# Ledger of designs, part 28: VH-VL binders against UPF0304 protein MJECS11

Target 1, 168 residues: UPF0304 protein MJECS11, of Methanocaldococcus jannaschii (q60310)
Amino acid sequence: MLSKIERLILANQYKILKILENTSEYDEIIKILEEGYEIFYDEILGHIFDELPESEGQFVLDILSFYDIVVEPYKQKNPNDHEIINHPYSYFKGFDGNSETKYMAFVRFLIEDQKKFSFVAKYAKKTDNFNSHFPMLDKYRKMVELWESKYNKKYDLKREEILDILNA
Short names: E, the ipSAE of ESMFold2; O, the ipSAE of OpenDDE; V2, 0.75 times the mean of E and O plus 0.25 times the DockQ between their complexes.

## First folded at step 19 (VH-VL; framework fv_prolgolimab)

Design w5 (from u5 with heavy chain E101D, light chain N52E; at its last look DockQ between E and O 0.04; V2 from the best seeds 0.00; counts 0 for: pae O 3.3 > 2, placed apart)
Fold by OpenDDE, look of step 19:
Structure w5 (fold): chain C 168 residues (1-168), chain A 119 residues (1-119), chain B 106 residues (1-106)
Amino acid sequence: as target 1 above (168 residues)
Amino acid sequence: QVQLVQSGGGLVQPGGSLRLSCAASGFTFSDYWMYWVRQVPGKGLEWVSAIWYSGRSTYYADSVKGRFAISRVNAKNTMYLQMNSLRAEDTAVYYCATEYDDFYYMDVWGQGTLVTVSS
Amino acid sequence: QPVLTQPLSVSVALGQTARITCGGNNIGSYSVHWYQQKPGQAPVLVIYRDSERPSGIPERFSGSNSGNTATLTISRAQAGDEADYYCQVWDSYTYVFGTGTKLTVL
């Protein structure tokens, strides 16, 4: 459901687009919004996804930061630490494209669009563009929780601390 | 060959200041934690301070908090310990050390520097 | 912070086995490291992570850690083993040393 204010705002925006693009293609959408035909709203809003709440966004930033700032640099400095290097969670695997799509999409946005987390970005191909094909949300949550609660979200972690978090 | 060579120290009056230096060679200095440990003559070892490889994080024993400052200049492969408001109980041989293997131990030590605080 | 307690002194006959203990509440949950220090010298790491030996340290040196006691064992004691020995742990970004033990080889 859209409020009258929301409908008015959207209708006006489409009217502006109509003028700018010199087209009639938005006339039906405008009418739907002005008349309030809710049954057709999905046709208009279908490309607008559900919000990723701020806390969830911060969570994603946190786990990416852990990998980008802590894990990846450690691996670079310690290439012979096979226990860490070969750890199942030694690199960020992304999120499940089936059940964690909004998280995966946000990761892709951060890396592809904003060009952030350059060390993690190197795993795009290896991770099928950060589609883990397996739920990872709970694992990452445990890792971040441990990182925060036990290690005060410090970046200057030692080996055993990194391993502890990876084993979370 | 990994080496730590210390300098500085000496005799100082209570309330005075000294700066110790520790020059590293034989390894990528900027990749590893560095430490200061002191030993009162005839007594045991006491951890004094630690510094992260980037220098961003520093840690101190309660006995020296607010008086000592650890720092490092990675471009010079050198770590420092600025000691202010020195007390008689600060009299000790001071060792610098590194965590070269990145475990919770000190595997490389400097030769030590004597600091004597006396009136 | 854990408190690490060591005997003040331990004596061992030449060729015999010396055992130096490091006591602490639940010390077995920590990784214990051991240092040897001879007069006028800097400490030398002889055991790390409870039982691992650095390169150059003789196999005569071994370590164990369980419960409330870590132990440095020096088999076939030599005159050159006479020194002070310190145990050490890490906890909450602090390093804690034991009180130290003077080993005398008779």
Scores: ipSAE 0.029, ipTM 0.635, lowest interface PAE 3.3, mean pLDDT 93
Fold by ESMFold2, look of step 19:
Structure w5 (fold): chain C 168 residues (1-168), chain A 119 residues (1-119), chain B 106 residues (1-106)
Amino acid sequence: as target 1 above (168 residues)
Amino acid sequence: QVQLVQSGGGLVQPGGSLRLSCAASGFTFSDYWMYWVRQVPGKGLEWVSAIWYSGRSTYYADSVKGRFAISRVNAKNTMYLQMNSLRAEDTAVYYCATEYDDFYYMDVWGQGTLVTVSS
Amino acid sequence: QPVLTQPLSVSVALGQTARITCGGNNIGSYSVHWYQQKPGQAPVLVIYRDSERPSGIPERFSGSNSGNTATLTISRAQAGDEADYYCQVWDSYTYVFGTGTKLTVL
């Protein structure tokens, strides 16, 4: 459901595009919007997805920051710490592409488009471009919650603190 | 034997173009990120460009952004650097390199190719 | 991007120990890698992750990294060690190289 104001704005935008591109391609869309044929609104809005809530975006930034700032540099400095190196959660695996699609897409956007998290990015091949093929939300939430509640999300974590979070 | 063999290079007038090639052998090329690094004769090393193992993402030093284009054809085991709008300050030996053993350091290098931009 | 400053040149007598520094603000939080480059040749990795040696690099090459300084140490210097040396870190999708040091063996 679009408001009358939203329909007016969209119809006017398509009228402008019609002129700029010199096309009749938008004539049907303009009628749908001006005359209010709701059954067809998804054809206009189908490429606009629901928001990823701000708190969920921050959660993704937190887990990526934990791996990129804390875990990966630690592993580089401590290559013989096999308990951490070989830990099941030793590297960021991404999110499940089927059940956690918004999270996986946001990771890909952060890495590929915003060019952030350069240590994590090196795992793109190993992780199938951060599609874990298995739900990861529950595990990552436990990790971030422990990191926040017990360690105040500090980046200067000692070995036992890192391992504590990985085992969350 | 893991190796990178470069070709291309030469003398080009300012504003001209040149394409460098880097052919890989002895490893699964499509698993590895690739890099270009340049060196003005008598000067230090300067990172120029990087490309993902898949070719999906590319990165450039600010000094070459918009003028240089890194690419790869994994079926040919070859990486390229297309250099356009060349300037005198682009005169350098250009090396291709990769991270073979592990990430974050370059342990395999090509032999280097001289590019001279003169007018 | 961090700036990695190296001395322009270092001299060492045959058989003595050379130390080449790589200075950067809090460089101890990075993993530092070192390359040797002889005239007309591509760089060769000689130390990685602060202190590790690739296969074929003699144990007289060593490295350390703490605080604001990483150091490449070459003990029992040989004439063949005369070369340019570069430190390097990885940061934000880029390879950051030090300014380079010419090692002269006297």
Scores: ipSAE 0.713, ipTM 0.886, lowest interface PAE 1.2, mean pLDDT 94
ESMFold2 (binder alone), look of step 19: mean pLDDT 90; pTM 0.913

Design w6 (from u5 with light chain H33Y; at its last look DockQ between E and O 0.73; V2 from the best seeds 0.00; counts 0 for: pae O 3.2 > 2)
Fold by ESMFold2, look of step 19:
Structure w6 (fold): chain C 168 residues (1-168), chain A 119 residues (1-119), chain B 106 residues (1-106)
Amino acid sequence: as target 1 above (168 residues)
Amino acid sequence: QVQLVQSGGGLVQPGGSLRLSCAASGFTFSDYWMYWVRQVPGKGLEWVSAIWYSGRSTYYADSVKGRFAISRVNAKNTMYLQMNSLRAEDTAVYYCATEYEDFYYMDVWGQGTLVTVSS
Amino acid sequence: QPVLTQPLSVSVALGQTARITCGGNNIGSYSVYWYQQKPGQAPVLVIYRDSNRPSGIPERFSGSNSGNTATLTISRAQAGDEADYYCQVWDSYTYVFGTGTKLTVL
């Protein structure tokens, strides 16, 4: 599913890499691209994933921000609020590594590579590095949608507003 | 019971290297982030480095980036600080520490070890 | 990274109340922790989450945090309270310590 111009560009890039790295290991890839052996294109492109849409990236940023800016600081200042502390959704659990892989990978990138969300990051061990082992996408969408529609995604939420979002 | 025991340290010339060790006991070491904090004698505390429970991610104060390397071997219940290209300003007591009861504060500390960088 | 500024020293008469401040822009939005350090020893936590005492810390130790100032309060100061005191917050993967305060009990 590559156009001739895309194949030309890729073949030229591999020719440049061959020279820069002084190697012959790209010779087969160049031939696959120039001669159009489509059955082998996945060997070249298989590590390039579909993009995570901007709206889905923003959604992940929103749920992480809710936990990192609102919930975790609240819990630290209110250690006896057992309804929130022991709530089933009291901490960010990540996403399911099997069915929500792109979301889990983006969380890991935000935390490990961009070094964001330092309060949430403390849960890495507890959450198996943010693999929830259970689908979380629908629950988090309900939480973010309520936070946006009812509270305009403000960060200075009162106790009952936090609980309302957790119960979404 | 819960304990961090440090070893290493000593006198080294500028440009030299040392490796500090921090051995843990009395808790499941692989569940906990670990930290190095240093203190020039008579001066304040300075955070130096952190490492995830797994060793997967590490963090450094700007003053030591590129010269110090934190690591851990969970099978040995031990964390390390490799200090290279040492400078006089690195002279300090070095503490290892962890967050045992809860996150965001260090409640278990090693006994400290002195590193002296001097000609 | 916030900068946490403490007075260099505080003196208190035996039996009186000492207050050690930790100043930082909007420090009230952080949870603040306090450590006591006696000569030759590692720091010991005396206040966590602004105002809570770990077990074994006398009720004479209390804390508050609002606006731009967190305060460690030591009532009925005793000779054994003479030590260095540090405030601390967690921010952006680092432990940020205050500049430290030497408490002298007269």
Scores: ipSAE 0.679, ipTM 0.877, lowest interface PAE 1.4, mean pLDDT 94
Fold by OpenDDE, look of step 19:
Structure w6 (fold): chain C 168 residues (1-168), chain A 119 residues (1-119), chain B 106 residues (1-106)
Amino acid sequence: as target 1 above (168 residues)
Amino acid sequence: QVQLVQSGGGLVQPGGSLRLSCAASGFTFSDYWMYWVRQVPGKGLEWVSAIWYSGRSTYYADSVKGRFAISRVNAKNTMYLQMNSLRAEDTAVYYCATEYEDFYYMDVWGQGTLVTVSS
Amino acid sequence: QPVLTQPLSVSVALGQTARITCGGNNIGSYSVYWYQQKPGQAPVLVIYRDSNRPSGIPERFSGSNSGNTATLTISRAQAGDEADYYCQVWDSYTYVFGTGTKLTVL
C-alpha cells in the first residue's frame, strides 16, 4: 500500500517524465497512482526490490572482507599451501541466485559497481558472477560468527585460524 | 597454442583517433580478463586499461581516462582499444595481454603495436 | 597506489650473481611479479608471487619480497640474461609497474 503522499510524489515524478520525454506512455501509471488502484502497483514497483537490512548488508561486507583481506592475501603469500588453496571454501563462491538473490545482487554491486574487494573480484567468472547456485548463507554466517567470537575479527590470522574458520 | 595477435596501429596527428585490435586464440577468450599496457620507446611499462571477462566493467589509468575506451567482443575473440584525443605523450608500443584467474600478472602478451602521435 | 622504484641499471660479470631491487612503501604486503624484456620483444614473466618461477624459467632466477624491497636475483649470469627487468604489483584494480632496470652482462 502506498500513502497518498507517496502516490502524489510518484505521480508528479511521472508527470515530469512525461513532459521531459514528450510522451503519453506514463498516463496510465499516473492514473493508477492518482486513483489508487493498488492491484496494479506491482506493475509500477516490480523493479524496486525489497530492502537489504543494514545488518544483512554488514554481514555481506564481513564475509567479503574475510576473503579479501585474510584468505586471498594468505593464498598469495603461500602458494604451496595446498590444504588451504584446495579447501572447498578457499574462495568466496557468492550466494544462491534463486534463494539468496538479494545477497548475490549486493555482492555484485559491491564488487563490480563500487569496485571493492579486488582480490575476490578475480573469481567472478569462476563463480558465475558470484552465483553459487547453492545456499551459502548458513555457511558464511558460521564462518563470520567464528571469526568474530573466537578470533575477535582479527585480520592478522594464523594459518590454523584461517583453516578453522574455513571449516566452520 | 595460446596467442594474441594485434593490429590497428600507425601514425596519427595530435587530436586524432586510432583503434587497436587484439585477436585471441588457443584459449577460452571469454573466461579471462584482458589488458592493455603501453611502453614509450626506450622507457618503461605502463598499464593502460583492463576489461572484465564479460566486458561489463572497464578500468583505466588516469592518464587515459576519458579519452580511451576498452571493449571486447567475446563472440569474435577480440578486444579493442579506442583511442581518442590522442596526444604526443600517447606515443608508445601498445601491448594487449591476459592472465589466468587467481593470479595478478600478465602471462600472455601480443606482439605489440606502435602508435605514433606527431604533427 | 604504490610507487615502485628500480635502479636504472645493474651490471654483472658472466657467472656472477645479479640483484635487481624494487622499492616501494610496504611492498612486502603485495605479491610482486617480475618481467624480463629483451629488445623488440614483449615482456616475459620470470617470477610470480614474490618467489615462484613459471615453467621454463631457469632455477637461476629467484625472488624475495619483504618490508619495503623486493629483489630479483639472477645467479650464474649468462649473456642471454641481458635485458630490461620490471617489477609489478596489483593494487585496486590497477597494475603498477616498476621503473625498470637494464641489466648488462659484462
Scores: ipSAE 0.065, ipTM 0.671, lowest interface PAE 3.2, mean pLDDT 92
ESMFold2 (binder alone), look of step 19: mean pLDDT 88; pTM 0.882

## First folded at step 21 (VH-VL; framework fv_prolgolimab)

Design y1 (from u5 with heavy chain F103S; at its last look DockQ between E and O 0.14; V2 from the best seeds 0.00; counts 0 for: pae O 2.1 > 2, placed apart)
Fold by OpenDDE, look of step 21:
Structure y1 (fold): chain C 168 residues (1-168), chain A 119 residues (1-119), chain B 106 residues (1-106)
Amino acid sequence: as target 1 above (168 residues)
Amino acid sequence: QVQLVQSGGGLVQPGGSLRLSCAASGFTFSDYWMYWVRQVPGKGLEWVSAIWYSGRSTYYADSVKGRFAISRVNAKNTMYLQMNSLRAEDTAVYYCATEYEDSYYMDVWGQGTLVTVSS
Amino acid sequence: QPVLTQPLSVSVALGQTARITCGGNNIGSYSVHWYQQKPGQAPVLVIYRDSNRPSGIPERFSGSNSGNTATLTISRAQAGDEADYYCQVWDSYTYVFGTGTKLTVL
């Protein structure tokens, strides 16, 4: 449910867009908002995700940093380390597009829009643009927790330490 | 025989729209990435768009983002390129191409389709 | 992101060896692929992953990639080798083609 004030604000914004873009494509949306047809709000707001809290954002940054700064450089320097290279979690797989959508979206934002985590970015194609298609949140949380608690979140990890985190 | 057969294209005015089609045969279509690559006559190759096996993930060159839409229907072994808001600089021969798994190269190409955007 | 630079043209005498370079910053860290395009035809993959030949491509075609330069080598050049050649890489969300080289067989 939207308040009248929220509806007014949104309607006005769409009216502005209508003028700026010289289009009628927003007329229906404006009418829905002005007349308060709540049944159609999802058509307007469906693409607006729930907020990703700061702590969760930081978590995503942490796991991406682990892969980008620790795992990927190691693999680059040690291409013959088959245990690491072939490890199921040797590369960042993204998040589940069904149950972890906001995390997946944030990853895509960081990589596609902000152009961060270049070593992870190369896996976009392989990972369906970081849609793991199964839940990964818990796995990554265990990894990050171990990285922080046992290894003080340091970046200069030894092979055994990397493997330990991957096995978390 | 692995083959890509293209259709669509033609002459269109600036701001207009066209839809290209690429029909695949001779291979398991759903196991391949599909691509559009264009070439201005007398010029080099430019990647335009890519689409994942299932069609879920799509990629676009910056020059066509927001205007072009790549799609595929695996049951029909066909890929499409919807081109909207066409510009003169979009004039080119458009090729569809395939990539098996994560090879990152295009091993089979269509015959090409000329798209001319002119007033 | 990466820019792949190729010479505009390369000439080779019949039966001699042609070398077409593809320059790029740290291109050796990428897998480079090569395509041949004859006039009025679609490109054809001739080298993939730096040095591999697809089925049907003559052994005369070879490739290498290190440092800042990838090279397509065509030994014992034939008249039929006259074409445009393009190098190509994948970079995260983008496919990048080289500027293209016209190979003339004299």
Scores: ipSAE 0.252, ipTM 0.723, lowest interface PAE 2.1, mean pLDDT 94
Fold by ESMFold2, look of step 21:
Structure y1 (fold): chain C 168 residues (1-168), chain A 119 residues (1-119), chain B 106 residues (1-106)
Amino acid sequence: as target 1 above (168 residues)
Amino acid sequence: QVQLVQSGGGLVQPGGSLRLSCAASGFTFSDYWMYWVRQVPGKGLEWVSAIWYSGRSTYYADSVKGRFAISRVNAKNTMYLQMNSLRAEDTAVYYCATEYEDSYYMDVWGQGTLVTVSS
Amino acid sequence: QPVLTQPLSVSVALGQTARITCGGNNIGSYSVHWYQQKPGQAPVLVIYRDSNRPSGIPERFSGSNSGNTATLTISRAQAGDEADYYCQVWDSYTYVFGTGTKLTVL
């Protein structure tokens, strides 16, 4: 449910857009907002999603940072370390697009819009733009929990410490 | 055989526009990021721009941001650099390049295209 | 964004060893790549990931990278080695090139 102030603000924004774009496309939306036809509010609001909690956002930042700062640079310097290179979790696979959609969307935002995690970004093609097609939350939480509890989330990890986290 | 063949250079007045093309063959073009690098005659190499394998994201050196636009058409195996508001300091040989092997170094280069910006 | 500094020029006698340095703060944490460029030509990769040689590059080309310095070494220099040489790293979506070194074979 929108407050009267929220409806006023939105209606005024659509009136501005109508003038700037020289169009009548927004006339119906303006009436819906001004006259309060609540049944149609989802046509206006349907693309606004619930928040991703701060702790879950930090979790995504942590797993991306582990791969981008620790694992991928290690692999570039150690291309013959087949145990790590061929490890099932040697690269960030993303999140399941069906059951972990918010996490996958946040990864795409961090990489494409904020232009962060450049080593991870190189896996976009291989991972179907970070859609793992399989639930990954449980595995990544185990990895981040071990990294935090045993290694204090330090970035200067030794080979055996990296492998320990991958095996979590 | 992996190749990048460039076209579209030439002489242009300051403030003018020019579009460079880079045609790829011998590899799956849509798998690889593409880059533009330029070189003022007698000077060093300067990275100019990058584009994702899909074309979804682009990056620019500060010296060209807002004036140059990189693009690609994967169905045509071709990348472009649209250069607007050209300045004398944009005079350079422009190279397209790619990593081909996802390796963080440029192992495939085009032949270079000279762009001259002068009155 | 790191700054990669190379000497402007290096001279070497035929048959001797040339060393071209690439200086950068903590460059040893990067994978450093090297290109050779002859006049009027596109650059050619001669060393990748610090010390690896692409197919077709003679074994007399070698590389190292530690601390604040990466080095390209050309043993038994030949007249055909006379060229410009650039080091390069990749950082934050960008290619970062060194300032370039002109190698003259005497």
Scores: ipSAE 0.590, ipTM 0.827, lowest interface PAE 1.8, mean pLDDT 92
ESMFold2 (binder alone), look of step 21: mean pLDDT 90; pTM 0.920

Design y2 (from u5 with heavy chain F103L; at its last look DockQ between E and O 0.02; V2 from the best seeds 0.00; counts 0 for: pae O 9.7 > 2, placed apart)
Fold by OpenDDE, look of step 21:
Structure y2 (fold): chain C 168 residues (1-168), chain A 119 residues (1-119), chain B 106 residues (1-106)
Amino acid sequence: as target 1 above (168 residues)
Amino acid sequence: QVQLVQSGGGLVQPGGSLRLSCAASGFTFSDYWMYWVRQVPGKGLEWVSAIWYSGRSTYYADSVKGRFAISRVNAKNTMYLQMNSLRAEDTAVYYCATEYEDLYYMDVWGQGTLVTVSS
Amino acid sequence: QPVLTQPLSVSVALGQTARITCGGNNIGSYSVHWYQQKPGQAPVLVIYRDSNRPSGIPERFSGSNSGNTATLTISRAQAGDEADYYCQVWDSYTYVFGTGTKLTVL
């Protein structure tokens, strides 16, 4: 349900778009909002996704930081460390596009739109653009938790510390 | 100034027990790993034990497992090493140490305490 | 688990460069730390994590680590550099020290 104020604001925004784009395609939306036909709100709001809470956003930033700043540089420096290089979680796999869509989308936004996490970005092709096709939240949470609780979220980690976190 | 001051040690017969203490000052004790390292006179360094921030995690060299116990009381800024069932080969100078980076090295050391196990 | 092997002794002339090696299988995958110990004194950290110097350690001290060998380099050697030097790593919740090297400054 939208308040009258929200409807007014949205309607005015669409009216502005109408003028700017010199189109009538927004007339129906404007009318729906002005007259309050709630049954059609989903058509208007359908492209507005549920929020990703701040804490979850930070979590994603944390796990990406771990890979981008800690794991990837280590692998570059130690190409002969096959235990780390070949570890199942030695690279960021993304999130599940089916059950963790918001997280996956946020990752893609960070990497593609904001151009962050450049060392992780190279895995876009390998990971189907960071769609793990398997739930990864729990694994990443354990990793971040261990990273924070045991290693004080330090970015300058030793080999065994990295391995410990990867095995979380 | 960061400082580790050790106490305890001395002469003990085989099978006996000793407790070493390491008092820390000049830093937030509870935020850092602590270590015990020993050295037989004229010989190299041997790690003995490590304990992390809260004391929840402890580590021991195989040579002392089951006989030595590391602990810490953060409220007192003090770390301990309880040594039981002492053997002649445990004779050494024991050092306590800490690390500011918490990356498993020792950048601050105590003055050392001699432990002599002899009949 | 890893065995860290150091030469028993290294000699260097005053003002010259000393190199102390620490050998170990795939030691380049570890962070290697170096300690200096003078007679009757506790060890002093001189290099941590391969190549980092603690505050107060002269720039003459440097470190590297790759492959199967870590190296502590002491340039422009001084008489005061004469000491025992130990490398150290952490592996599988075990702390491992090298066998130690006695550096003599001639």
Scores: ipSAE 0.007, ipTM 0.553, lowest interface PAE 9.7, mean pLDDT 92
Fold by ESMFold2, look of step 21:
Structure y2 (fold): chain C 168 residues (1-168), chain A 119 residues (1-119), chain B 106 residues (1-106)
Amino acid sequence: as target 1 above (168 residues)
Amino acid sequence: QVQLVQSGGGLVQPGGSLRLSCAASGFTFSDYWMYWVRQVPGKGLEWVSAIWYSGRSTYYADSVKGRFAISRVNAKNTMYLQMNSLRAEDTAVYYCATEYEDLYYMDVWGQGTLVTVSS
Amino acid sequence: QPVLTQPLSVSVALGQTARITCGGNNIGSYSVHWYQQKPGQAPVLVIYRDSNRPSGIPERFSGSNSGNTATLTISRAQAGDEADYYCQVWDSYTYVFGTGTKLTVL
């Protein structure tokens, strides 16, 4: 349900768009909003999702930064370190597309739209575009919490510190 | 035999368009990112463009952004570079390349194709 | 993205050791790769990840990277080593190449 003021604002915005684009495309939407045909509001609002909390957004940025700034460069300089190279969590696997959908979508936005995390991006094929196909939230939270509490989220980690976080 | 074979170069007038092709063989093309790198005769290497293994995302050097379009058709094992609004400074040998053995360096290169932009 | 500066040319006597530098602020934090390009040919990878040789590259090619300088070293230089050499890093979805060095074997 939209308030009367919200309907007025949206209707006026569509009237402006109608003029700017020189189209009758918005005439029906304007009537729906002005006359209050609530049954059709989902068509207008259906692509607006609940917010991803700021703390969860920061958490995703942290785990991506850990892999992109710390782990991937380490692996490139140490290609024979098989304990890290073959570690179950040696690369960022993404999030579960079924149960962690908003996290996976945010990763895809950061990589594809914002063009961040270029080392991690190379794993898109291996990870099915960062769909891990099983829950990863609990594991990544343990890793980020250890990285913060024990290492102050520093980027110049030593080998054993990297392993410590991967094993969290 | 892992290889990239290029075609589509030639002479074109300023403001014209040209399409380069890069055909892959000997590996699973759809697993690999692909790249274009160019070299003005007698000058250094310049990265031009990149495309994801799937074709879903693309990247461009600032000098070509908005004028060049990289694409791929995985069913045909072929990558393309559509070059529009060509200028004299685009005259170069164009190479396609990929990361075959591992990430972050290009170890497989096409033979190069010359593009000349001249009246 | 970083700027990788190489000398325009380096000369070496046949049988001696050549060193080609690639300068950049804190380049030691990157993994540096090196390509050899002979006239009319595509580049060929000769060193990857600072110091590793691809299969088929002679052991007289070596590399190092620390601080602000990466170095390609060619010991016992041969006439066939005469070529252009480029360093390269990966940064922000870009392959960043050095300015290039022409190695002349005297």
Scores: ipSAE 0.652, ipTM 0.860, lowest interface PAE 1.6, mean pLDDT 93
ESMFold2 (binder alone), look of step 21: mean pLDDT 89; pTM 0.902

